# Designs tried in a protein design chat: VHH binders against Uncharacterized protein YOR385W. Part 6

Target 1, 290 residues: Uncharacterized protein YOR385W, of Saccharomyces cerevisiae (q08909)
Amino acid sequence: MRGFSGQPLSDDDNYRIEKTQRNTIPERLHFSRERNMPIASIFGTRGYFVFSSEQSYDKFKQTNFNISTLDADGVGVPLFHIVQSYNVIGKITRSSPDFYIYKYVLQGVQDPPLYSDCKVICQDKVFRLCKILYCEIYAHQGFFETKYDFFYPSKTQPVKKYQIIKQSNMRDLYSTLDGMRFRWHVKFYSDHFRLMFLDEDRLNYSNSNQKERQKPDQGKSKAPDFVIGHYTRTFSDILPRSTSKCSNLIIGEHSKPDSLGITTVPDLTQEFACQGALIHYLLHIERERK

## First folded at step 20 (VHH)

Design x6 (from u1 with Y107E)
Fold by ESMFold2, look of step 22:
Structure x6 (fold): chain B 290 residues (1-290), chain A 120 residues (1-120)
Amino acid sequence: as target 1 above (290 residues)
Amino acid sequence: QVQLVESGGALVQPGGSLRLSCAASGRTFSSYAMRWYRQAPGKEREWVAYISRSGDTTVYEDSVKGRFTISRDDARNTVYLQMNSLKPEDTAVYYCAAHEYGFLDDEEYWGQGTQVTVSS
């Protein structure tokens, strides 16, 4: 792996996020902590699972898929399950999604269902764990870029959508979320993606039609890199066991240090985790083609 | 193994009505949330309607809300899409889909589609 990825990752400093109170950075990006979200494969299943913390992943392994008593915070349960669609006719006709993301949701058994269509996975006397179809991803491959449309089939309106764009001549991915622009930047021949906020200062808004992409002004100060997350691959255990950790997402957030389970993952963290899960799957697909 | 078969697609005039059916076989029908999708020529697939496993919740895409109604009849293992006030923009192949998923598993089932054409 080291031979193809170049230099191995050298230390923990490569996985830090930028922490700031600068008013040029949106307040919702003023993070104080990193959340480490392992991505794992499970023998005999399709796709990959995203965990809310290393502790959650470790507890999941300790139970060996047997969860009999739910933690109040949802520690030991995956947050997301991403799979590639296998509908052959739909893929040929471009009439089906390319990926599905399922989400695990924990609620008290006495509370009204937050989602009317949930599949109860397990329940104890206090809590109920459900799984829902959370997101569909449609890939549209063009001449200069591939667009990945994230569609959230929710019961509420408006239906949330956003897009990730991968340029054909680069591995970087770009996204826009709530008016903020982001870049997943990866060095040449590396699998370490850095999630960066892109400063709006270089964009000039016009009352008329907006021109196509142009080079930024050369004489203006370039916005500093504001790294808010990372995707990295990791070595998995070689021994044949039920689970293997494949990679890690490290995402900045504002939360308490003991927020380890699925119930307290901020919405913005969840959005970036879905993007990271797609990146992971795309790397898997790319490697299998070679 | 679940099999889905759509029916009821036809050529109709604008303002007309159709009822599409999606018959499921194999396993207990009440185990599945059901969806309708459509795809017009030269366009991407779009989601149309959703009905929960219980039938208590239905959700619609904006352009069909108030005109289309999804329903289910578990005794007949069938999901329906009642389409009223049809417009030329509703012309598409309509697909029924179901998802079965457990703790770590997932399965998806799709029908082969039924053609709806709305023209004068």
Scores: ipSAE 0.354, ipTM 0.652, lowest interface PAE 2.2, mean pLDDT 76
Fold by OpenDDE, look of step 22:
Structure x6 (fold): chain B 290 residues (1-290), chain A 120 residues (1-120)
Amino acid sequence: as target 1 above (290 residues)
Amino acid sequence: QVQLVESGGALVQPGGSLRLSCAASGRTFSSYAMRWYRQAPGKEREWVAYISRSGDTTVYEDSVKGRFTISRDDARNTVYLQMNSLKPEDTAVYYCAAHEYGFLDDEEYWGQGTQVTVSS
């Protein structure tokens, strides 16, 4: 099990992250590194936890979340906690939200709260750890597709709405972030998702294929796929433990190599991580139904 | 476990106003972020308004922004939705939801809903 030592993943056929400076590619997608983000389950808890790095995950396991071991970057603290909504009385149909994503926020004790709705989890003389509701996900099932709406109710940020679309007959997911279009592509017999940016040429192709809803994958895009991330279960723990790694996100990122904790994760990476977390959960649900 | 009871739903004319209330049981009301949802006939339940635990943050769905106001009274364990300039499109069952979360856990509670009908 090649433990990802935090070194940039070698570009292999399975986990390639393209680094480009092409003008046709948005600058924000000109990556400098890959961030490996474990997704884990904790015994006795609901949902899944997304970590900002393998090192952070390892530290979490080692310390069992002892705040005294936290550094200024928040290594050892989960970045996200995704949960499915409770099926409560009165929910007649698919009620919104379907999922919640909480974010852990580490701040100095003397820092003003970044979020008004911050639940303090722990605090010492130096740091305050908060948990916030970061994102609500609403699933809408249509006849031909399911739409997942991501709402970010934050005082500090305008309400952002993003969407993932999954066609009923396809496993792939399409997302739009800040006007950019992406595809989470997966092979039929695989749980390995590749996150790809859809450039103008591919957009045209996708649009053409959407019109021909029947066979989206038949058209060979002449342009090489710009792969910017991965979801994989390849490195999951085989044996269940109190804390078990279930999957990994590998996301291209423009950041410093030593950025391992929750305090320095770029917004775009966080957004992809939210999507990845949802994908993980959806796959889980699918497996449980079988 | 907290119980939520919505009230205030009624039939009103377009342009009218209503104030919905949601009363929560228990002593930990201040620990809950509160939300209003609505579900129109044949449609999915949709988010309408959010108020933080502290009450300092409020967020609204775009279609109700400027018309609806969410507020809370912790002393009364009640969250309110003031609805002004009501439109037929606002017709729905309105639900109150309470949300609490800890380090590794979360809790969600829902009311039974109250009917709001906007019609001439």
Scores: ipSAE 0.512, ipTM 0.778, lowest interface PAE 0.8, mean pLDDT 85

Design x7 (from u1 with S31E)
Fold by OpenDDE, look of step 22:
Structure x7 (fold): chain B 290 residues (1-290), chain A 120 residues (1-120)
Amino acid sequence: as target 1 above (290 residues)
Amino acid sequence: QVQLVESGGALVQPGGSLRLSCAASGRTFSEYAMRWYRQAPGKEREWVAYISRSGDTTVYEDSVKGRFTISRDDARNTVYLQMNSLKPEDTAVYYCAAHEYGFLDDYEYWGQGTQVTVSS
C-alpha cells in the first residue's frame, strides 16, 4: 500500500479515482491528480480540521503550527476548520446554522486581503495567516429527507447556495455543484464513501429507479460509476493524540503535482472537501448517539 | 462571554418599516461578525443578514434583499437591522448572533430574540 506520500494512490478497488477525457464528462472533472486530505481532531478544540495534504498535516504535527516553518504554499496550515454550532438554546427546531466551516488563508503581508472578514491569526515579515468564516451549513429535516444548505457569506464570492440531500432511509448523500450532480455512496456497514459524478444517463437511471421499484434489469450494463473521490477512515490514528487523524478525503483534481499547501487547492476540491468535512461530522454525531 | 439583547420588535402594518437593535455587552464588539436570524411560527430558524467585523461586507438572504439593511455601530456595540417594506411573511422572532473565532477555536453568542409581527 504505497504510503500517502503525495503520489497518486494506486488504482485499487477501494480508492480508485477515474481519470477521463470523455466529452460527456465536464472538463472540470478531467483530473490530473489525486489530493489526499487528512481530517484531524486537535485535543482541546472543537470540530475537525481538514488539511490540504498529508505533508501539510505532518508538518502541522511536527511544528505545532510554528509560523516560521510555513512556506509560500501554506504547507503545515489547515485548510478548513469545521465546527458544530453552539446553539443549544433554540433547539425546539434545529437552530441554523448547524455547522460552520472556517478557511485558513495565507497571504503575503503586502497583499490586499482576499476576504474582508479576516481574522489575522499570525503574521511575520513575509506572510499573514488569516482565518475566515467560509461556509455556513443549515440542516433542514424533512419527513423523507434531510437537506443541508451551504451558504458562503463572502463578499468576494457570489452567495452560492449548494445543497446536499440525504434521504431518511439511505446513507447516501446527493449534492449539486454548479449544475453538476454528485453522489456520496456508502455501502452498508461501511464508512467508506465514494464520491461519484452522475452523468445524464445515470441521472435517468436514478430517477427511473425511484419511480419504478423495478429490479435493476440485470442486463443493462450499468455504465461504471465515475468515481472522483473518497472519504475513508481506514488510515485513522488508532490511539488518540494531541493531534489525531480521524479520516481522509481523496479527491481528484486538476492541479500541479507539487500543490501541497492551502494556497493551491482548486475551488472544486475545496467544495468537495467541505462536503467531506460535513460527512465526517455527521458520521461522528451518528456514532456518538449510538 | 458576550451578552446580546435585541430590541425594536413591534406590530406593524404591511409595507411598514421597523428598525431592530442588538446591543452587545463587553469591549470586544469589533471582533464579532454579526448576524440576524428569524424564526417564524412552526418554521425553522433562518438566516437573514450578515455583517462582517469590519462592516465592509454585508450579505442578505434572498427574500429580504433590497428591503432589509444590516449595519453596525462599534462605538455603541450595536448591530441594527433596518426592515423596510415589511410583509406578513416577515413575521417572526428575530435573533441577533455574534461570532468570533481564533486559530483553533470559535465562539457563538445569541440573544433572546425580539418579536416582529406584520399584520393588517
Scores: ipSAE 0.557, ipTM 0.811, lowest interface PAE 0.7, mean pLDDT 85
Fold by ESMFold2, look of step 20:
Structure x7 (fold): chain B 290 residues (1-290), chain A 120 residues (1-120)
Amino acid sequence: as target 1 above (290 residues)
Amino acid sequence: QVQLVESGGALVQPGGSLRLSCAASGRTFSEYAMRWYRQAPGKEREWVAYISRSGDTTVYEDSVKGRFTISRDDARNTVYLQMNSLKPEDTAVYYCAAHEYGFLDDYEYWGQGTQVTVSS
């Protein structure tokens, strides 16, 4: 809450992840930096685009949709394109819709294809840009909860699948990814979601559920929330009406500070970005229904 | 444009088998993955099966895994859903879908559906 109102610099401090060397936190979550991924709308297109960095988003705007300036890292190209399924156009429904996430993939022209099912968007003498259907999100809306199944069918074997669960009348979202439990937490009157790792110390060890790996190493302590990411809306992009920045995803990762393009985004970051893109779209849909 | 037409829906006894076809026609055929969905009366549409463009990857909803098989015949521009060991819970309208996309755009094509009814 401190620094919530006021200057843009204080907002930057409010969007930091927690850093730790504690052995009770999985090593995969010992992040050294935050990646800021803008989410934008583009005039005349459907859905939303996720960029790998502010620099990538800025370059995309400067080229005015021209992709002839590709570089080795893929700065200036979106990472993801999320769209709502057309299945609600042909059928009237009050349920949550399904979604598709396309991914942009950049490779050297001499490299073997990473995906057999890609669509080549453009190619020069050095680089080939492809687009694939990367993730499919299927909603199952019940009376007490909505479950979002994430399917990654375009990855090499095996196909990955997990769920996000939203209880009815609750705004928080929960997921289990790679055996780790997470919570997207939001205050009632806010659209600022905090992505939190649910430390095993927060579970009651007195029940029949036993965890051998963490039990011997667990100390008796009151651990604070372990925040590894954020979703927040922004109003900072007053530019030509061809492209509008709508929000930011801020996610912890293991990467170099100069990892700005699409080629070096870690897999875990990409998976959290897909979750954040869904959150963005769900909030957009709710606001339009008012 | 791509036009999708499902066929093969019928009334079938529990434990029986049925094969659905989805024929694609038109000037542009999607080079991308094909999907089957189903929707029972009064229920949400649900995903059933997926096949990649190459055919190398297939994925199934848990309730149909081991009973349904998706396949494709690119020479005939057709995708199939072989449904075995049918249960009353499989009663639904079945739809096929295809995707076409470019740099910043996306197109999604749906058939009109074919009715599958599994008697008690």
Scores: ipSAE 0.502, ipTM 0.736, lowest interface PAE 1.4, mean pLDDT 77
Fold by ESMFold2, look of step 21:
Structure x7 (fold): chain B 290 residues (1-290), chain A 120 residues (1-120)
Amino acid sequence: as target 1 above (290 residues)
Amino acid sequence: QVQLVESGGALVQPGGSLRLSCAASGRTFSEYAMRWYRQAPGKEREWVAYISRSGDTTVYEDSVKGRFTISRDDARNTVYLQMNSLKPEDTAVYYCAAHEYGFLDDYEYWGQGTQVTVSS
């Protein structure tokens, strides 16, 4: 019922992704829909939780943080849990912390495990819910930039590695994923990031394993070519000993419109959500320093 | 609680070999994925090697691939880092770490570190 109101266009329309069939844009980015992924904090826990839909977040709250029976689609279970590393010894002024992202995985109990070393959280006679260490983010802070290396050691596919680069005097972040180049763009004094695909001819950065890099991209003054997602901060009442929604990720994807649970989130969406979760945490750290 | 104790750090010549050990106590070792990190003087901490809970997955930092090998011995509650073809750039304090997590929580356990110095 949510989303059908008969009202005039709202401010939410400004957060839409661009949809295309143009052959100048890679086929993987010809998205069919948007996924809204709330990011929340939970009192008494570390870090932040990413949900696969508003409906999943709402159901999670209704269960009072207890899971008694498993939904077949995984609605009401978080998708990701991002935490900051306890690396206090090596982190001082100009240091950025490392991060870990856990993923919640729902499978039938009769199915072979997708991950050989998952931590079983709960199960009933039909489904098993696991938590795995899905992504590790290692920060390398320099004077002019910070590089965040993303590693996915628990996947059954070949291990994937890529890098996000944040320039010291700019808030934009640049990444390469599967040979495609992206920019998370934010205007000065804003917490709204736009995720954009960059034309290959405009990229100036290299992969994390390269000894030298190209000159930083100076395309900040240009309008974005193709927007595929957004990060927006949400301001809501914070209640003691409760869960609060902190922000939303809106990411384009190929999926059915009623894909609400964790079992049907596409891999590319998950990778962008990991990037968005890092952005959320970096903004939190920035605010705590003020 | 889990306690981790590293050992085996030493002064070695370039091209030499060294095996680091990380002994775990307090809980069954097989419950944890294990990692090695290092921190050189004046530099940021970097991960070196990772081994999953089951041992099915190992991952290495690019500069140590082919030279370092992580392994585990669940019967001895110990993880090892075999370091071959050591270079001066490998000079650092090496830390082992274990990772535990539940539904909404997580815990990291770190050792106190062991010094490796590669100098001629």
Scores: ipSAE 0.486, ipTM 0.743, lowest interface PAE 1.6, mean pLDDT 77
Fold by OpenDDE, fold request of step 24:
Structure x7 (fold): chain B 290 residues (1-290), chain A 120 residues (1-120)
Amino acid sequence: as target 1 above (290 residues)
Amino acid sequence: QVQLVESGGALVQPGGSLRLSCAASGRTFSEYAMRWYRQAPGKEREWVAYISRSGDTTVYEDSVKGRFTISRDDARNTVYLQMNSLKPEDTAVYYCAAHEYGFLDDYEYWGQGTQVTVSS
């Protein structure tokens, strides 16, 4: 298994992010780079940790976390911590969170708090590191589909909410963010998810296919899928360690190439990362049940 | 381990008011973000209100906005839910939840619940 040498994932078609400047694609999806975000487990802890970059993950492992080693970008500390609720077992009621996603927030000591509900983890003369409850995920099991409601309690102006839908017979997940539709697509024999933007033309096609088994009109060349991200376990650690990489999220992003720390992650990327974290956890649960 | 005990549940008429209390054991109440949930018969447990550790941030479920108020008294290790303009739809067992988290860990604590019945 060829070690993830820092080589740009761009050469492997399996992990390619499409870059576009097409006017038909929302400007927010005009990406300039890919952010590679490791998802890791830490021995003795619950859940999984999402890092903002491979470099951040590596630094975390090397430093065993020391605030004195943190830079202004927050390289070396996780971005997210996702955990399953303790009360998930026997959940008769749809209204309790199934998952929590915590966010690590790095600020200057003199900076006003970005979040009112920040628990200070550590502080030195320069930086303050806080942990906040960033997102609650509520799972609703239906007969034909499972819905996952994402609630961001820390975003009070306005509170951001969206839903992911998973059909019972399909492994794919659908979401709508800021009016944009997305699909996490996975092949049946794989755990590799591709994040795709669904344009209006494709939306119409999906809606029409539910009604009339109409014969795929032979002629309309299916516009290639606009892939904007990946979830993969290909680069996972094989041997358990104190800190082990379990998977990677590769997300298209409009940012500077040197943006590696938690303070540099755009909101949209964070949202995709939250979704990716959920996907990771769901896959874990599925494996444990087998 | 923190124990949460809800109180204040009662039978009230529509339009009435009720104040729920949740008392936490231990000395670390100020470290907890607090939430109220409710579960109606035959329905799933639903989120109702949130208050941050500092108390500076409160968030409400849409159906209770303007009617319910969550507050906390750290000196008494207690979170409150003031419920005004109660409706039959508010009938449920109300649960208090405390959330604490550290650098690499998290804790969630739940009360046993208190019954609120709104009926004419």
Scores: ipSAE 0.547, ipTM 0.795, lowest interface PAE 0.6, mean pLDDT 86

